# VH-VL binders against Peptidoglycan editing factor PgeF (pgeF), part 33

Target 1, 264 residues: Peptidoglycan editing factor PgeF (pgeF), of Synechocystis sp. (p74606)
Amino acid sequence: MTMGDDLWGWQNINGSPYLTCALLAPWPHAFFTRAFYPQLPEQLITYLDPQGKAFRVKQVHGDVTLTATEIGQTPLAPDSTHPPADGIISDAPHQGVWVASADCTPVLIGDLIGKRVAAIHAGWRGTKARIVPKTIDKFLALGSELKDLRVALGPAIAGEVYQVDPWVALEVGQSVQAVQKLATEEQQWDHLSTMVNPPVLPDAEPEKYRLDVRRINQLQLLELGFAQEQIAVAPHCTFQMEELFFSYRRTHTKEVQWSGIVSY
Key: E = the ipSAE of ESMFold2; O = the ipSAE of OpenDDE; V2 = 0.75 times the mean of E and O plus 0.25 times the DockQ between their complexes.

## First folded at step 13 (VH-VL; framework fv_canakinumab)

Design p1 (from m4 with heavy chain G33T; at its last fold request DockQ between E and O 0.89; V2 from the best seeds 0.84)
Fold by ESMFold2, fold request of step 20:
Structure p1 (fold): chain C 264 residues (1-264), chain A 122 residues (1-122), chain B 107 residues (1-107)
Amino acid sequence: as target 1 above (264 residues)
Amino acid sequence: QVQLVESGGGVVQPGRSLRLSCAASGFTFSSYTMNWVRQAPGKGLEWVAIIWYDGSEKYYADSVKGRFTISRDNSKNTLYLQMNGLRAEDTAVYYCARDRGYPEDTDYFDIWGQGTLVTVSS
Amino acid sequence: EIVLTQSPDFQSVTPKEKVTITCRASQSISSYLHWYQQKPDQSPKLLIKYASQSFSGVPSRFSGSGSGTDFTLTINSLEAEDAAAYYCHQSYSLPLTFGPGTKVDIK
């Protein structure tokens, strides 16, 4: 059964909570909370796989996903010790792939048959650029089959509080092909605002809208042919759940939480 | 040959408005977050406002909120500061500065303009 | 908002002597502290990024140190051209803030 909250479980280590998803039960994984700060993936992986090696990138809010091997072959981002990307796919056993977030959606993916796993950082810019579909295409090119993939969209800023300018809401909405194909912007706005579980919501402030980035990513996956039971969407809001998560929209500081998944 | 050149300063009466421009050249303007920083005569630097590289978010110092609006036109490689309801304490040299932050982030300022003087005087 | 303080406000220094300027943050800013030099009637110029990393083209006599809340800019052997105001700047949190400045003059 894939009824929303039934898939999400709170775990703890010495009272520090973290979240897991039943769709990803075959793989060691976690959506960690702020309680684990300032631990980094190199430390956090020991909770998931003592044999594991952690892989991460310098997130640039783009649409690039690298394999673990490609990370070692890619030049470092300026002022960073990591190459630029926003997603990672494993290419060997015991590889932990990690993304940081503080409102943007952490996406974890497992391949039940091909054994590959991925972590994706999907903010509104990466979502507009379709980083999740592009990563799925990379899985398929590597020999994965869509029916074998399981996808969890983790804690992020919720649509009901994510105020954005109209052009942001529209351009991100246009990343859904059913929306992009409509003949006029009027039709596109109407579709985005009136569909079941709409990704675009009204805001009390004039000329502002609210955007559900997780819902847009879910719509992109459904258009690729995923069945609903292959996708889990966390109901948790990083902005509203201050005790559990850092939120850049709330504090405008540099702290993040980490989410990761380990291959076997 | 990276350059930032401010313009639009001058002498104005209290309560009036001015629009400052900052023309960018020698780099891809649309890739960088931009800031306005001001300096009253004989005083230190005061951060005024920031706008993300794509114009998606804007933030202001408390001293100017509600009166100043930062904006950009990436097709013209130009940063703007609309200053309304000017007061004597807004008298300063205004600098534009390039932020080296990654998207949705803030960092050091590696390039500054030469500044434009705004004088608010009765 | 994160308040930055600087010490001293002013110092007059004999050429070739060491200059030390401190910057203190009201809360931890990790290493997101940057130093700028402003010569009379000029715009600011970046000297040090991330507390201790020299920016391109900056003379080796300038160095920075610190993390968290306490930061130091050092000019190891003052040159005449170094007479200027020096500002720290935190990029850790919005609103962005500068220290009040330290003026360094030649004796």
Scores: ipSAE 0.757, ipTM 0.897, lowest interface PAE 1.6, mean pLDDT 95
Fold by OpenDDE, fold request of step 20:
Structure p1 (fold): chain C 264 residues (1-264), chain A 122 residues (1-122), chain B 107 residues (1-107)
Amino acid sequence: as target 1 above (264 residues)
Amino acid sequence: QVQLVESGGGVVQPGRSLRLSCAASGFTFSSYTMNWVRQAPGKGLEWVAIIWYDGSEKYYADSVKGRFTISRDNSKNTLYLQMNGLRAEDTAVYYCARDRGYPEDTDYFDIWGQGTLVTVSS
Amino acid sequence: EIVLTQSPDFQSVTPKEKVTITCRASQSISSYLHWYQQKPDQSPKLLIKYASQSFSGVPSRFSGSGSGTDFTLTINSLEAEDAAAYYCHQSYSLPLTFGPGTKVDIK
């Protein structure tokens, strides 16, 4: 089950669809689809803000989030023109922040009062490392208030089809503090599998599980004190909806879609 | 000082099994995706298998799928290739090769071992 | 899978002459094409990464170009030590694949 299905809508640019979230309506934003490949953020931003400057990073499946200012101050990743990170926070108007993803969870954040926005790449590794909570902490450190933040978890591989090894499912699940506090792994497994909209599902293949990375991110946000109404989770699966999205698990190719949000 | 050293090759009969090892040194082994690549005598290079830096995913060439298993022990800085059901066409020098170190990313092979010869003959 | 082809299969060249090796992909692989050199009785060595970027320690006479489906490795002035097999490799998709190789001999 996915929360906030009614918050998601499709838009079109010249017949090419992209996804938006009502929670982020105050900001130009888009979860673009494969129809926009191979356009890059520097091109895509023109659809959202003709005056905007695009910011992106070399995604490394880590837990680092940089401000737009810090991007210019951080050494570049090897063989890249961008510094290594997996999240970006704006710090001025007309900054479009972007992340690329296939199956990983793209996260867009807007601050209704502080006006900062963020884009986060949250694969299972980044999620395990709590990149979203860490990014939220950075928002707070910069003067934002939790109640003013709106979070949209975009299209990603759905839990029902994302097969992972047991240790991956457990370690990612343990990134939820309530799970970590449980005394035994058995209790942890039970909790992850039996809670409402469980993030861990069984798999037909022995010693495999299905992992809902978006659900884990949602749980992490809720633990921080977010209200349900502040979080939107896209019901769209990048793996199953091949007509709209790229999926690495499906094709094992390097195509990605971009998700971005622009600050005022 | 960065090097890969393969071992475990030899002469075996068809249907038998071998386990190859690749010992890594001079770098943080656990940070790098690793590959096996083989080369039949007088032939070109053929990719065999890949394993992510943390062992979370493995992929194989169709020619070895179901017979070979790639694995790693990061605590021992060692890459393995378990080869079962060996065939004559598996005869080759087997190289371990270091991939680019970014997670879930496939790139170029910047470090290669010297290879170990596997000969499958009746 | 993405199939890589190379041309020529074999080339015998006089020292100081220019050598051109082509690699073609069955579909676009952007710039995820790499070149390796393998001398007799040695392991492969990386020459060019991402179609056109020289790897550390590679002589300047080696260069790469191309994108999409067509790629070229060029040896501007062949040296005797350049006698080797050269392979292109794509990392755009799994399974990873190599070209069949081009053998360069010295006349």
Scores: ipSAE 0.902, ipTM 0.944, lowest interface PAE 0.5, mean pLDDT 96
ESMFold2, look of step 13: ipSAE 0.683; ipTM 0.865
ESMFold2 (binder alone), look of step 13: mean pLDDT 94; pTM 0.961
OpenDDE, look of step 13: ipSAE 0.865; ipTM 0.927
ESMFold2, look of step 14: ipSAE 0.664; ipTM 0.861
ESMFold2 (binder alone), look of step 14: mean pLDDT 94; pTM 0.961
OpenDDE, look of step 14: ipSAE 0.858; ipTM 0.924
ESMFold2, fold request of step 20: ipSAE 0.710, 0.527; ipTM 0.882, 0.810
ESMFold2 (binder alone), fold request of step 20: mean pLDDT 94, 94, 94; pTM 0.961, 0.962, 0.962
OpenDDE, fold request of step 20: ipSAE 0.893, 0.884; ipTM 0.940, 0.935

Design p2 (from m4 with heavy chain T106Q; at its last look DockQ between E and O 0.92; V2 from the best seeds 0.00; counts 0 for: pae E 3.4 > 2)
Fold by OpenDDE, look of step 13:
Structure p2 (fold): chain C 264 residues (1-264), chain A 122 residues (1-122), chain B 107 residues (1-107)
Amino acid sequence: as target 1 above (264 residues)
Amino acid sequence: QVQLVESGGGVVQPGRSLRLSCAASGFTFSSYGMNWVRQAPGKGLEWVAIIWYDGSEKYYADSVKGRFTISRDNSKNTLYLQMNGLRAEDTAVYYCARDRGYPEDQDYFDIWGQGTLVTVSS
Amino acid sequence: EIVLTQSPDFQSVTPKEKVTITCRASQSISSYLHWYQQKPDQSPKLLIKYASQSFSGVPSRFSGSGSGTDFTLTINSLEAEDAAAYYCHQSYSLPLTFGPGTKVDIK
């Protein structure tokens, strides 16, 4: 089962709220809200660690995760001051790693023993490409152990309101190994729609579905061997909670909120 | 060379339908969002519709919503605009334009076609 | 929708003179403002992206400035070939919108 509301709390900076997760309590971290727009990670880091250095990437809805060191070694994206990637792993103390999102799922990770932290941008495309599992693999390759990792899936568009085309729902669903192993698409649809807390829901419009991207990411983590207690899924919906979050699906504007975590 | 070529324009009566095509060459078509922009005779530019690089999302101007459908065939490097229920005010040169936003973003248009004229007249 | 306005609507200018065109947005669009040039019987061409970045191949006499709601396109020394309509365009939000255009003629 998903660890929900009891793990999530609100903090304030000068009357502006931001969200934290108890699973990540050992690390300064924040899922910032629209109240902090248009501040950037270089400014926001000061609220979490005055000695911290902020790292971010040009997000491209891919499956690449870079270490802080690799960021400095990777060519810049076109028309950008940052290299293209959608995940960042720290490799030294006082590194704040950041991702921007509106409706996409921001993922923060902390290693209790290895001391590395990560921020991942997981939209439906990155999720389909299994960016979170790939990032976990990179943690393991760097010497982390699965049992020591804590994962928080932050505010994102909820499955109940995220309308997608059938092929999107199916392709994202198929990123779950248990679904991929099913023999027919019909079986896959049935599984995705009838499991506990199903990631695919019906829509009132014909040939449309609702997709829970956070649920898919959770399922991917569980398949890797994560215990339920290691994963926190925010109940907050960026689409429905307009007073706190930006949503591209709602307004089709370029505003985003930042999520970050700082290593010790 | 990077190029967009529109076709399918012509003279039609009100209420009729027309399908425009835009053939892309010289670049990886499937990596770019695409737009339709129209210009009435002697008037300014008006955005009509956008489609994501993989066709996952489409958006329309209110003036054409419910009547026009944007689509693409990446295997054919072709962008389409199905126009139904045409009105006199739809008379314009229609341009296809490459969007530099990626992957789920709108941005500036760096490549334009020559345009194709659609005239709606009784 | 975000409404863009331009000033002036029309300008007749002597060659070698400076031309200034303004574009104003109904709300802040950060730097997501772009400029296009359209010569008679031609397709629009990108001149400036993100308020102030010149597109490849654009002569140095063209420049852009501004942020938020107020933007300016400047032609430092007008050439005869610069006779055209100029449009600002915002990509901050959907629907995408254009300014009404500014026509520049040569005296």
Scores: ipSAE 0.872, ipTM 0.929, lowest interface PAE 0.5, mean pLDDT 96
Fold by ESMFold2, look of step 13:
Parts: structure tokens; C-alpha cells; sequence
Structure p2 (fold): chain C 264 residues (1-264), chain A 122 residues (1-122), chain B 107 residues (1-107)
């Protein structure tokens, strides 16, 4: 078992399992499983904070994170009752912030001192656009300090099964500054494929690669100056663990699971 | 004026190839996924293929996998369908359609082209 | 693959009467069911999205209902211009599928 596995705990509500992370123990939070479908954040928050108000956005695979206040000030997305964004930061107590996923990485963040929490939807497009670093920048602009932040990268499609085109793997890899600074694409590929715990893996199909999006997000956080102990990475694969998670890559269906965290 | 216009249809012999084009105008082509849908004479609609807005994902109906290739050139606002190994049962009007799904999501088709006829016969 | 069936295959209807077309999915597709109209020698046009939401510019006589596996398209008072084929389409899962169509004619 790895140190990451020691941080992750299975919980149960009436026979329905969900995950929690020890780094986020100060805050009510959950990475819910498929067992909670079709419940929505407005219902799910009652398991975490009966007084809480749920906040969510219309996810568009972008790089925008809104505060709870900004959600009320942002025009709604087309055909939606929610504004477009892929991350939410709390700005008052008893606010639950939520993201949906079915292979993309749900990221939950807590600020031990500033009391803010966040939820981020980080697929490969948002990861390429550095939504997680941009959200960290927003925490800092609001008065948070890096050392006080705790970050959990939840269940997502694992790199070992996430087949992508070469340009996707390379462009997402280039979102890591150490990679982007290398002089040639050949050096960038070599770095991405040979580093410890490489985010890019070979595929049996000659024009394909495999991409570990959680690992790229972890690298982005380390590059910002996070200590490894501030970051937890779930080992759970939504594609491979069919009994627990929906996976868009596996079924190409619309169902999602929700992950959320509540401020105090 | 949002518009999709297919071209490249015609009569071909079995086993030959044909390339269809779909020219888009009046909207930001690179913001939308695109589909090909076909309709054999006197028959219903059959989905053929989808390509996501940036070309990152492509999916095909089982009946055309390995023979057809969907592609796009966002700089030319054009969708393509390369059709290899054509068979009599590929005879149909081919429509392109704009997908209103989000980048990693397929959804309804809000605009269709006029169609281009492909006839596969000796 | 999700199979959609439609009933009836063909319907000849007196003007001003109510038309009901059903679509059944082989498994639950939630509300990811859309309806298209195709007039003779024309391309399809979207009528209803997400089972019950009218698309822009669609006459109010067209409505949709249902969720899960059973869906209905209703034309409350058939007009001559509504003679067409009607198709349901599911966007819940790849591969995308259409129903076989229902042809509606004026008697």
C-alpha cells in the first residue's frame, strides 16, 4: 500500500459508499460514488452540512474559477441555470462547493487558516489551461497562504488506461513549466516519459499515448511550491472501477458523480 | 446566417473511395462538435460519426469503423468524411450536423446541411 | 448500443386532430431524447430537445414529454404543413442512435 492509500477512507451512508481524504478532515467533504446517482448537490449537501447551501456551475472544460458571490453575478451559460466555470471558491461559512466528474479529476482544496474551500473540475483541457494553478493564484489574491492549503485530487481515469492523441499528451505536458522550457519537442517527450512516475505512458497503438492527468496536476502544484505532504492523489480509476464510478470513456453516457467540500 | 453545405457526393463503384466536405459559415466552427448522419433512399436516419470541436476525439458507427475517417480543418471551417472501401449499403444522402454538446459531451443537432448523395453501384 | 423504437410506423390523420408518437429506449436515457421533423425532400429539423423543451421557432402545437425509457411527441392540432417523418434521437450514449421514424400524413 502507498502513503496515498493511507490518506483515503471509504465511508458509508445507508449502504452507499463514498470517499474522504485525511488531508481534508477539518472540512465536511466527499468524493461521492455512482451509488448516489441521481442525487444532486442540493440534496447531497445535507449529508455534509444540513445548514449548508450548495453552489455549482455549468462546467465547460475551461480555466475559470468563481467565488460563491461571483456565481450570483455571472450571466448564466446557454441552456443552463448556472454560470459557466470549472471551479468554485467559497467566500462565507456553510457554503458547499461542488463539481461533477466521470473521468476528469475532481480537485478539493481547503485553507486551514483562511477558511476558504474550493472544488475544481480538471479534465485534460482545464489542466492544459492550468485551472488548478489559476485557482491557487485566486486563493492567494484573496489572502490565503500557500503553506495553509491542502489539496486532494480525487478519483479519475488513470493514466494507464487513458489513451489520447500525441498532441493532447504533449500540450498537456507543456503546462508544466519544466517541460515547456525544454528546447525541443523530442526533449519534452523524453522528460515526460522518463521522469519518476511519468505522466505520459506508451500505448500499443502507434499513433497514441496514455496520459495521467492527475499526475500532471500534481506536478503543477509541486512546481508552485507545494510540499508533497500538502497533496493527496487518489489511486482510484473511474474507468476500471465500474461498480463504484461512472466513466465517460467506458460507456460514453451522461451520468456523473459529484464531489464537494463545505466551508466553516 | 448559420449554414452547413455538403459537397463531394456522386456515383462510385463498390470498393472505391470518396471524400465528402461540409463547409460551415455564420458561426464559430471551432466551438462545436460535428456529426455525419446518413439516410439511405426511403429509409431512416443513421448516425455515422462524430468529431469533437478541436479534433481530439473521433467516434464511428460500427457499420463504418475502419473504412470511414472523420476529420476537420478549423482554419477552413470545413468538416470532412473520407469514405474508403465503399459498399452498396453505403448508398445514402449524407448530412453534416452541428452538435450542441459540450466539448466532452454529445447532444442534440441544431443545424443540418442540405445533404449530398452518394450512390455506390456498378 | 441503445435501440430506439417508434410507434406507430405510419399514421394518416385528419387535419386539426391530435397526433401522438411514442419512442421507447432499450434502457434508461434520462431526458437525453430529442425529436426531429423531416419534410419530404428536406433535411431534418430539430423540434424538441431534452424530451420536452421546444427548440426556437417551433410552433406551440408541438410538445414532448417523458423520461427514462418512454417518450411522447404530441402535435395538438395537426396542420397540413406538419405532414412529415418524425424521428427520435438519443444523445445519452455513443454510438448515437435514431428511432426508425414515424411518417405522418394528412388524410
Amino acid sequence: as target 1 above (264 residues)
Amino acid sequence: QVQLVESGGGVVQPGRSLRLSCAASGFTFSSYGMNWVRQAPGKGLEWVAIIWYDGSEKYYADSVKGRFTISRDNSKNTLYLQMNGLRAEDTAVYYCARDRGYPEDQDYFDIWGQGTLVTVSS
Amino acid sequence: EIVLTQSPDFQSVTPKEKVTITCRASQSISSYLHWYQQKPDQSPKLLIKYASQSFSGVPSRFSGSGSGTDFTLTINSLEAEDAAAYYCHQSYSLPLTFGPGTKVDIK
Scores: ipSAE 0.447, ipTM 0.776, lowest interface PAE 3.4, mean pLDDT 93
ESMFold2 (binder alone), look of step 13: mean pLDDT 94; pTM 0.957

Design p3 (from m4 with heavy chain T106V; at its last look DockQ between E and O 0.90; V2 from the best seeds 0.00; counts 0 for: pae E 3.2 > 2)
Fold by OpenDDE, look of step 13:
Structure p3 (fold): chain C 264 residues (1-264), chain A 122 residues (1-122), chain B 107 residues (1-107)
Amino acid sequence: as target 1 above (264 residues)
Amino acid sequence: QVQLVESGGGVVQPGRSLRLSCAASGFTFSSYGMNWVRQAPGKGLEWVAIIWYDGSEKYYADSVKGRFTISRDNSKNTLYLQMNGLRAEDTAVYYCARDRGYPEDVDYFDIWGQGTLVTVSS
Amino acid sequence: EIVLTQSPDFQSVTPKEKVTITCRASQSISSYLHWYQQKPDQSPKLLIKYASQSFSGVPSRFSGSGSGTDFTLTINSLEAEDAAAYYCHQSYSLPLTFGPGTKVDIK
């Protein structure tokens, strides 16, 4: 079960709206909207923490999460000023960690006791590769406890409108351990399509399906032992809410919105 | 050495079909998006289609949408363009070009083949 | 789609002279503008990526500038081997589009 609309609220800066999550209230954070384009994390951080330093990576739809310290130690991606990764974990106070997205799922994490925060870019490829579980494992390795973590899955393309090929839907679905353990692909499809709030929906086109990437990430978290109350899933769809969000599937342009959280 | 080699071009009548191939060598083919770009005789360059590195997405120019199909076989390091319902205005040299966008992005074309000529005439 | 225009369409230039080619986009494309050179009976070759970054192996006499909607390719001192067509290309949005091209001849 997902935490509903009551956990999500709108703020504004000079009339420009951005989204926050009550689960992450202890930390300055924002799921920014298209209204803030083309500002970058180095500028956006000032709205959240005037003392904060912004960290970002070259997103490559992989499963690598770096600490703020590791970012400074990792070779740069080609044609980039940042190292390749899709997740960032803070390791000191006043670090703002950021990910960019249009339709992909931005994930923000806060540790109530350990004080670390994270930002994760989770597209279908990163989700398939279980980037969120791997990031959680890194939290635990760094001394965090699962019960102290709060996770917010931000605005992304909704399952109802995200059309994918069958093999994509199945491979992403198989990233859920309970699905992978099923004996046949037929059983896997049935489970993915008939469970409560199913992550795979039919499409009008016979060889297409609709995929809910946020739901898959939620299922992965639940399998790790997260309580439902620790996870918030935004109901906002980047594809359908064009007045607030960019969507690559909608316009096929390079515009993105930034999501960030700052550590204390 | 990095190389792209197109093949399959020829002379066909309007309404007929033709399949082009592009053989890649000297690089990890499966790591790159691939494009088809065509050039009518004495004219400029026109983008035709792109396919993601893993074939997960394809996009087409409006001029060929519904008639052309881009595909790839990464196990064979080969890019394809199935052209159906060919028209006189499809007459052009067809180039395959490697895209530097990754993984779900488009960018500049750093490697081009020598092209293969397709002539559609009655 | 994003429409690219180029100026001039054709230019005949004396060797060692400076050549300037402009490309204009119908809307802002940030720096996602690239330049290609196509010599007679050859395939296109990448010259400049991201408006101003020279591709590997490109002579220093070639340079690019601009952002947003207006871009420029400059050949500081034209060589005889530079006789070719030059195309700008945007990768900001699909469909990908090219400029109509500029032909540079040697006097």
Scores: ipSAE 0.841, ipTM 0.919, lowest interface PAE 0.6, mean pLDDT 96
Fold by ESMFold2, look of step 13:
Structure p3 (fold): chain C 264 residues (1-264), chain A 122 residues (1-122), chain B 107 residues (1-107)
Amino acid sequence: as target 1 above (264 residues)
Amino acid sequence: QVQLVESGGGVVQPGRSLRLSCAASGFTFSSYGMNWVRQAPGKGLEWVAIIWYDGSEKYYADSVKGRFTISRDNSKNTLYLQMNGLRAEDTAVYYCARDRGYPEDVDYFDIWGQGTLVTVSS
Amino acid sequence: EIVLTQSPDFQSVTPKEKVTITCRASQSISSYLHWYQQKPDQSPKLLIKYASQSFSGVPSRFSGSGSGTDFTLTINSLEAEDAAAYYCHQSYSLPLTFGPGTKVDIK
């Protein structure tokens, strides 16, 4: 069981830092920081693959993942030049798939054998709706095997600071099958609060809880049969690391950072 | 067809409380964030508060924090504003407005109610 | 909080003339600026979203431009029914804010 820091490396372009993950070393990829704002994926991809095409979606905090081909076939979201979705899977070489975040978890996935890559935007709503397992199912339907997948959960708001209402914590927690199977809500709360590395923590306010969305996504992946060495979880908190990341919870502004991965 | 109707305004003495309601019809109320916006007589528009479509987040203007509470009942298609500790400067027409932001976002207001007048006088 | 200012406070304008209203933000708000019209004794109505996109049913004489900190609402040829107050509104960050308004009147 490796420490998260050993897998995560800081890189630099002209003084601007970005993060990479060793599990995704075969693919050009980045979890960019706020230092790259206001650059968009169409510009950012040139740092990763000058021949690459950038693909992105209008993120709606849902559970839909589209292939790059399906993006061109899906009606645009209102007030957008992109179709609504929260995940993208590549279907040809030199495709960069991108998600924006400012507290929600950016998830990058690579298939060592099938060569597909994916980017997923996983906030608490998408996590409750199991967007990551649904995307894994899509990899499998396309011929991938679980043992060949590598998953990196990037910088996001940490559970230690992510205050939520009780119903949010419980409903997201119920997206883990081991929790959902318990007979009562009291048992579900107890399990979520007492397991190793609990995804639900107490808050100083008696009617609030703290929720670790990355931990929930990790639990969902482990239940699907992923080995721990196939999953990397960034220790970085977008809320607490103000100099590196935008955080919607901190500032309530529209600024985001981008994370992307390029197929070969 | 799409409609927002505010009610509960009236004349009240300083320091007292009042609760406003906004009844929604003609659209799926539980899909949209909702705002309160007020306008003092002869003055401009002032944003007061927003509530997310499912009630998960609530935000307030500094001028009303700690005194006003926004809430909603999606089963009744109704938005509320509980106003405590009313002051003369809270005298205004209060509008409810539908937010066109996607979930967990805020944006422009495309549907407004007709407003309800709150007068705080000695 | 982001402060919006509007200029001018008031305009008295001859029918068929062009009206220009400016809104300035205290920091960049990209294109997250919207314009509303409020006729006497009426609720506000959305005219322009995202700085320059006309809302459904808005007459073509209304247009918007700008990004960042400087924004303009233009009424190409003023009609009598356009006598109203006009407000800009930013949705870039919480707390949401409005400009102080510009009253347009018919000479």
Scores: ipSAE 0.480, ipTM 0.789, lowest interface PAE 3.2, mean pLDDT 93
ESMFold2 (binder alone), look of step 13: mean pLDDT 94; pTM 0.958

